Miniprotein binders against q9bqp7. Designs and how they scored, part 9

Target 1, 240 residues: q9bqp7
Amino acid sequence: VPQNWFPIFNPERSDKPNASDPSVPLKIPLQRNVIPSVTRVLQQTMTKQQVFLLERWKQRMILELGEDGFKEYTSNVFLQGKRFHEALESILSPQETLKERDENLLKSGYIESVQHILKDVSGVRALESAVQHETLNYIGLLDCVAEYQGKLCVIDWKTSEKPKPFIQSTFDNPLQVVAYMGAMNHDTNYSFQVQCGLIVVAYKDGSPAHPHFMDAELCSQYWTKWLLRLEEYTEKKKNQ

## First folded at step 15 (miniprotein)

Design Bg7
Fold by ESMFold2, fold request of step 16:
Structure Bg7 (fold): chain B 240 residues (1-240), chain A 86 residues (1-86)
Amino acid sequence: as target 1 above (240 residues)
Amino acid sequence: SPKEELLKLIEELLESVEWLLKEAEELLKMGDPWYALWMARMALDFAEDAAKLAELTGNPELIRRAKELIERAKELIEEIERAEKK
């Protein structure tokens, strides 16, 4: 139970955009600050079991691929994820045309995998945009805010290679999404708020991505877990 | 020694698998069967890992514990899959 609970939603703010919404998605620049990022908070509050399992997974991968093979594997996964996010930002931006995109960005199985999801995405409000929770003092960079099947969501895009061993970022991903949601809802750069989350897992082989929709109730439960992680982080830094 | 390191690794792995199963059960109670299933499948993968390591030791108690966790993970996966089907 958090000692200092704070609501994920801002009661002084509408949950639906007003008329006169901008036609271009917001992209608030990330500003250097002494406050921690969501990902730093999550990384520094991993449980001992999570740390152990990640290390065991890495050791098994190194045994299979060799040290250099594992470094190449992780580099390729990082690059594929980065290119996937770049492609999605380009596809969802009204300023971009398909002819100006890198053809290699558009040829990936991951892009094929999400096509059925993109048909249900509309009303893009923000892309690769910074958020800051001014009261709880944390910052992040969210992937996308848009409507999915008529519900305004914080959307996070993830890539997956099959079979499905975990990686660290996927393990805590719902906490990351709700942390961004709470920050956006209390960030003066945004005039609207969001109550739902969507995690989209795209597959390298192009098979249909799995949309994981999180309604307001589920987001509230994950928000409680996020608050506990943030409290743990703050307490550890206070003792240092 | 290498034998002591292997035994410690197996013990921590077994404890971590139990932790994964508890987390999967919590996620199911929260109403997130998709993440619950993902975590239960991860528990099965690491339980099978622990069983392979335990076989190398010849320690019958470690082998038994690992096999029990494999069965618990399989049962939980089936339970979650039935809940999703409904």
Scores: ipSAE 0.825, ipTM 0.944, lowest interface PAE 0.6, mean pLDDT 86
Fold by ESMFold2, look of step 15:
Structure Bg7 (fold): chain B 240 residues (1-240), chain A 86 residues (1-86)
Amino acid sequence: as target 1 above (240 residues)
Amino acid sequence: SPKEELLKLIEELLESVEWLLKEAEELLKMGDPWYALWMARMALDFAEDAAKLAELTGNPELIRRAKELIERAKELIEEIERAEKK
């Protein structure tokens, strides 16, 4: 149980989005400084089991691929993920037309994989946008805020080769989503709030992506876990 | 020695698999069967890893413990899949 509870939702903020002002998605620039990021907090508070399992997975991969093969594999995964996020931002931006986009950026099994999800996405409110929780003092960069099947969500896009090779980030993906959600709901750069999350796992071979929906209750339960990780981080920082 | 390192590795794997199964059970109770299933499948993968390593030691108790965790992981996977079907 966290010692210093803080709510994920903001009772002073509208439950319904107001789209009367901007017709373009928000893109608040990320200016990371001394304030810890969500990713940093989670990395620094991994359990000993998470650390051990990650290292065991890495050694198994190195055994199969060799050290240079593993380095190339991880570099390719990173590059493909970066390209995927760039493509999605381009596709979801109302200021761009499909004909003006980089055609190489749009040629991807991952983009094919997510097409059926994109048909259910509308009302894009934010893309690749920074969030800050002023009270809890953390920052992040969320991928997307949009309606999915009529529910406004913080959406996180993930790439996967089966089985998924980056075990480190997979453990805590729901915590990342709710941490971004809580920060956005209390960030003065945003006039609305979001109560649901969506994690979309896209596949390199173009197989249909998996949409993992998280309703408000589930998000609240993951928020409790996030608060515990943030408390652990803060305590470690005081002892360093 | 290599023998001592192998025993330590197996013990850490067994403990980590037990941790994964507990995490999967918690996620299922929270109403997140997708992540529960992912955790349980990862537990099965590492339990099978532990069983292979235990066989190298010839230690019947380590082999039994690893196989027990394999069966627990399989049972949990089936339980989670039933919950998703329901």
Scores: ipSAE 0.796, ipTM 0.932, lowest interface PAE 0.7, mean pLDDT 85
Fold by OpenDDE base, fold request of step 28:
Structure Bg7 (fold): chain B 240 residues (1-240), chain A 86 residues (1-86)
Amino acid sequence: as target 1 above (240 residues)
Amino acid sequence: SPKEELLKLIEELLESVEWLLKEAEELLKMGDPWYALWMARMALDFAEDAAKLAELTGNPELIRRAKELIERAKELIEEIERAEKK
């Protein structure tokens, strides 16, 4: 049980989107500060087993690709992920705000992969927007807040080159999503609350993406795990 | 020695696979069969990796342990997949 328990959901906020919510998705810039990001907290609180398995995976990849090949692979994965997020932001943005769509960004297997998911996405509230939890003292940049099949979700988009999930991108994904939810639900820049999460894994070959929906109950369970990771991070920083 | 390092690697790998299986079981109990399945598949992949490495050592105990974990991972995957269909 976390020593510093804090609720994931804010009882002062309504679950119903107010009709007065701006039609334009929020895009709050991430501020550079001393406050740790969700990603940083998760990375620095990985278990010894997670660290070991990631290193083992890396060693296997280097054995297969060579050191230079692995560097190139890593760089390419990062670039592809970035381009995919940019393309999604362009697709999910209101048409009136669509700057010159680079048509080349839309011609990817990853975009093809998520088409069936995008059909069920509506009511976009935020895109690439910063969240801050003032009490728990962490920040994050969420990919998307939108309705999926009529339920308001924090959506996190992931890319996978292989049908087998890439280990680096899949560890702690549920924790990342609920961390963003908890922060957003208590961030004064947001007037609404989210109770559900969605992780979407897009595939390079255009195979149908896999959606993982997390309801409020599952999110609450992962929230407890997140709080434990945050406490561990805080303790480690006090000892440095 | 290189052999001792390999043995240590295999032991750590086997322990990590056991951890993954435990995490997968916990996730299943939490009601997340999707992420449980991911963990279980990862466990299988690394168990197979451990088996290959164990074969290089010729240590029958390590080979046995790796094979046992492979079977446990497969069984768990099947269990999770059955749970998702309900």
Scores: ipSAE 0.843, ipTM 0.947, lowest interface PAE 0.5, mean pLDDT 91
Fold by OpenDDE base, fold request of step 16:
Structure Bg7 (fold): chain B 240 residues (1-240), chain A 86 residues (1-86)
Amino acid sequence: as target 1 above (240 residues)
Amino acid sequence: SPKEELLKLIEELLESVEWLLKEAEELLKMGDPWYALWMARMALDFAEDAAKLAELTGNPELIRRAKELIERAKELIEEIERAEKK
């Protein structure tokens, strides 16, 4: 049990969309500060098993691709991910007319993959927006806050080149999502609350993306795990 | 020795596979069959990797342990897949 318990949900915020929510998605810039990011917390608190498995995967990939091939692969994965997020931001942004969209960004297997998910996405409230948890002292950059099938979610978009995603980022993805939820729910820049999470894995070949929906109960369970990771991080930093 | 290093690698890999299986089981109990399935599939992949490495050592005990973990991973995958179809 976390020593410093903090709720994921803010009782002072209503779950009901306030009619006064701006029609334009929030895009709060990430400020570089001394406050650790969600990603940093998770990376620094990986288990020995996670670290080992990631290293083993890396070694296998190097054996298959060579060192230079693996570097190229990693660079390509990063670039593809970035382009995918940029394309999604463009698609989900109401201000960007289709004419201003780089058609080349939209012509990807990943975008094709998520089309069926995008049909169920509405009411976009935030895109590429920074969140800060004022009490727990962590920050993050969330991909999207929108309604998925009528439920307001923090949506995290992932890319996979292989149908069997060994995505390094798949470790702790649920924790990342709930960390963003908890931060947003207690960030003064946001007037609303999120109770659900959605992880979407897009595939390079355009095969249908897989949505992983996390309800409020599941999010609460992952939140407890997140708090433990945050405490571990805090303890490690005190001992350094 | 290179052989000792390989043996150590296999042991750590086997331990990590066991950890993945445990995490998958916990996730299933939490009500996240999707993420449980992902963990279980990862466990299977690394268990198969362990088996291949164990075969290179000729150590029958390591081979046995790796094969056992493969079967456990498969069983867990089947269990999770059955749970999702319900």
Scores: ipSAE 0.841, ipTM 0.946, lowest interface PAE 0.5, mean pLDDT 91
Fold by ESMFold2, last read:
Structure Bg7 (fold): chain B 240 residues (1-240), chain A 86 residues (1-86)
Amino acid sequence: as target 1 above (240 residues)
Amino acid sequence: SPKEELLKLIEELLESVEWLLKEAEELLKMGDPWYALWMARMALDFAEDAAKLAELTGNPELIRRAKELIERAKELIEEIERAEKK
């Protein structure tokens, strides 16, 4: 149980989307800062088991692909993820026309995989936007805030080369989403509140993506776990 | 020695599989059967990994422990899939 509990939701903000929603999604720039990022906190507080399993997975991949094959695999996964996020930002931005979109950017199995999800996405409020929790002192860069099936969500896009995530999605993906949510809800750059999360796992072969919806209750439970990780991080840095 | 390193690897794998199963059970109690299933399937994969390594040692205790964890993972997967259909 965390010693310093803090609420994920801000009681000074409405639960409902405002009628005066911005016509262009917010994109707050990420700035270098002395305060830690969500991903840094999570990486620095992995359990011994998480570290071991990741290394064992890496060893098995190297055995299968060879050292050079694994390096190529890693590079391709990173590039495909970057292209996927770039394509989604382009598709979801109302400022872009079809003439501005790179045709090759849209020709990935990952984009095909998410098409059924995108038809249920509307009211995009933020894309690739920085968040900061001034009280708890952490920052992040969220992928998207939009309505999914009528519910305003922090949306995180993930790629997977196989059905169901394995190691690639990290053990802590739900913690990342709720950390962004809590930061956004207490960041003065944002005037709205988000209570739900969505993790979308897209597949390289174009198979229908898996949407993992997290309602407010589940987000609150993951938030407690995030607070414990942030508390652990803070304690480790004091003893460094 | 290589044999000592293999035994230590198998022990840590078995411990990590037990940890994954505990995490999956917690996620199921939290009401996240999808992430619980993901953890349980990962536990099964690493339990099968441990079983293959244990066979190389010929150590019957390690082989039994790995097989027990494989069965525990399969049963937990079935439990979670039953909960997810609801």
Scores: ipSAE 0.824, ipTM 0.944, lowest interface PAE 0.6, mean pLDDT 86

Design Bg7
Fold by OpenDDE base, fold request of step 28:
Structure Bg7 (fold): chain B 240 residues (1-240), chain A 86 residues (1-86)
Amino acid sequence: as target 1 above (240 residues)
Amino acid sequence: SPKEELLKLIEELLESVEWLLKEAEELLKMGDPWYALWMARMALDFAEDAAKLAELTGNPELIRRAKELIERAKELIEEIERAEKK
């Protein structure tokens, strides 16, 4: 049990869209503060097993691709991921902001992969928006807040080149999502709360993306794990 | 020695596979079969990796342990997949 327990959900906020819900998705800029990001917390609190497995994966890839090949691979994965997120932001943004739709960004296997998911996405409330948990002192940048099949979710988009999930992007993904949820639910910049999460893994070859839906109960369980990671991070920083 | 380093690598890999299996089982208990399946599939992949490395050493015990973990991972995957169909 976390020593510093804090609720994931805010009882003062309603899940119901207030009539004042902005027609435009929120995009709060990430402020560069001394506050750790969700990603940093998770990276610094990885288990020895996670660290080992990631290194082993890297070594296997280097053996297969060579050192230069692996660097290129890593660079391409990063670039493809970035482009995918940009494309999704463009797709999910209101038409008025679409002046700069690079049609080339839409021509990807990843976009094809998520088409069936996008059909079930509506009511976009935030895109690439910063969240801050003031009490727990962490920050993050969430990909999307929208309704998926009628349920408001924090949506996290992931890319995979292979049908096998990429280890680096998938470790602690549920924790990342709930960390964003908890922060958003207590961030004064947001008037609503989210109770569900959705992780979507898109595939380069255009094969149907796999959605992972997390209900409120599952999110609450992962929230406890997140709090433990955050505490571990905090203690490590005190000892430095 | 390179041999000693390989043996150490295999041992750490086997330990990490066991960890993955435990995590997968915990996730299943939590009610997340999707992520449990992901962890179990990773466990299988790394167990197979361990088996290949163990074969390079010719150590029958390491080979046995790796094969055992492969089977455990497969069984867990099957269990999770059955649970998802219900």
Scores: ipSAE 0.840, ipTM 0.946, lowest interface PAE 0.5, mean pLDDT 91
Fold by ESMFold2, fold request of step 28:
Structure Bg7 (fold): chain B 240 residues (1-240), chain A 86 residues (1-86)
Amino acid sequence: as target 1 above (240 residues)
Amino acid sequence: SPKEELLKLIEELLESVEWLLKEAEELLKMGDPWYALWMARMALDFAEDAAKLAELTGNPELIRRAKELIERAKELIEEIERAEKK
């Protein structure tokens, strides 16, 4: 249980914005100050088992592909992920012209995979936007805030080439989502509140993406785990 | 020695599989069967990894422990899949 618990939701805010006028999604620029990012906190607080399993997975991949093959594999995965995120930001941005959207950017199995999810997405409030928890002092860059099937969600997009038992960032994805949610709810750049999360796993072959919806109750349970990781990070920093 | 390094690797792997199974059980208790299933499947994959390594040692105890974790992971996967289909 964390020593210094803090609520994920802000009672001064509603989950309804006061009637429209976000005609353009928010895109708050990230400021890399002295305060840590969500991803840095999570990276620096991985358990010994997480670290070991990731290293074991890496060695199995190197055994299969060779060192050069593994290097190429990881580089390709990063490129595909970046292109996927760029495409989604372009698709979800109402102000972007068709000329500015490269047709190759829109042509991928991952985009096909997510189409049935996008049909249920509306009311985009933020895209690739920075968040800061002003009390707990951490920052992040979230992918998207939009309604999914009528629920306002922090949405995180993930790619997968095929069903795999291990993806290097998958252990902590729900913690990442709720950390962004808590930060947004306590960030003066935002006037609204988000209580739900969505993790979307898109597949390279275009197979229907998997939506993982997290309601407010589940988000609160993951929030407690995030607070423990943030507390552990703070303690590690004191010992340096 | 190479044999001692292999034994150490297998011990760490078995302990990490145990950790994965405990995490999957907690996620199921939290009401996140999707994430629990993913973690249980990862536990199965690494338990099978451990079993293959244990065969190289010829150590019956390590082989038995790895196979028991394989069965535990399969049982947990089955339990989670039933919970999803409620």
Scores: ipSAE 0.820, ipTM 0.942, lowest interface PAE 0.6, mean pLDDT 86
Fold by OpenDDE base, fold request of step 16:
Structure Bg7 (fold): chain B 240 residues (1-240), chain A 86 residues (1-86)
Amino acid sequence: as target 1 above (240 residues)
Amino acid sequence: SPKEELLKLIEELLESVEWLLKEAEELLKMGDPWYALWMARMALDFAEDAAKLAELTGNPELIRRAKELIERAKELIEEIERAEKK
């Protein structure tokens, strides 16, 4: 049980969009502060087993691709992920920003992969927006807040080049999503709260993306795990 | 020795696979079959890796342990997949 319990949901906020909500998605810039990011907390609190498995995976990939091949692979994965997020931001942004859409960004297997998910996405509230939890002292950059099948979700978009998931991108993904939820729900820059999460894994070959929906109960369970990771991080920093 | 290093690697790999299986089971209990399945598939992949490495050593006990973990991972995957079809 976490020593410093804090709720994931804010009882003072409503789930219903106020009619006064701006039609334009929020895009709050991430401020580079001494405050740790969600990603940093998760990376520094990985278990010995997670660290070992990631290293083993890396070694296997180097054996298969060579060192230069692995570097190229890693660079390509990063670039493809970035382009995919840029394309999604363009698609999910209001039409006025459409005039500058690079059509080349939209012609990807990943975009094809998520088409069926995008049909169920509406009511976009935030895109590539920073969140800060002032009490728990962490920050993050969330991909998207929107309604999925009528439920307001923090949406995290992932890319997979191979059917085998890239271990680095998939470990602790649920914790990342709920960390963003908890931060947003208590960030004064946001007037609403989110109770659900959605992880979408897009495939390079255009095969249908796999949506993982997390309801409020599941999010609450992962929130407890997140709090434990945050406490571990805080303790490690005090001992340094 | 290179042999001792390989044995150590296999032991650490086997322990990590056992950890993955435990995490997958916990996730299933939490009501996240999707992420449980992901963990179980990873466990299977690394268990198969362990089996290949164990075969290089010729150590029958390491081979046995790796094969056991492969079967456990397969069983867990099947369990999760059956639960999703329901």
Scores: ipSAE 0.841, ipTM 0.946, lowest interface PAE 0.5, mean pLDDT 91

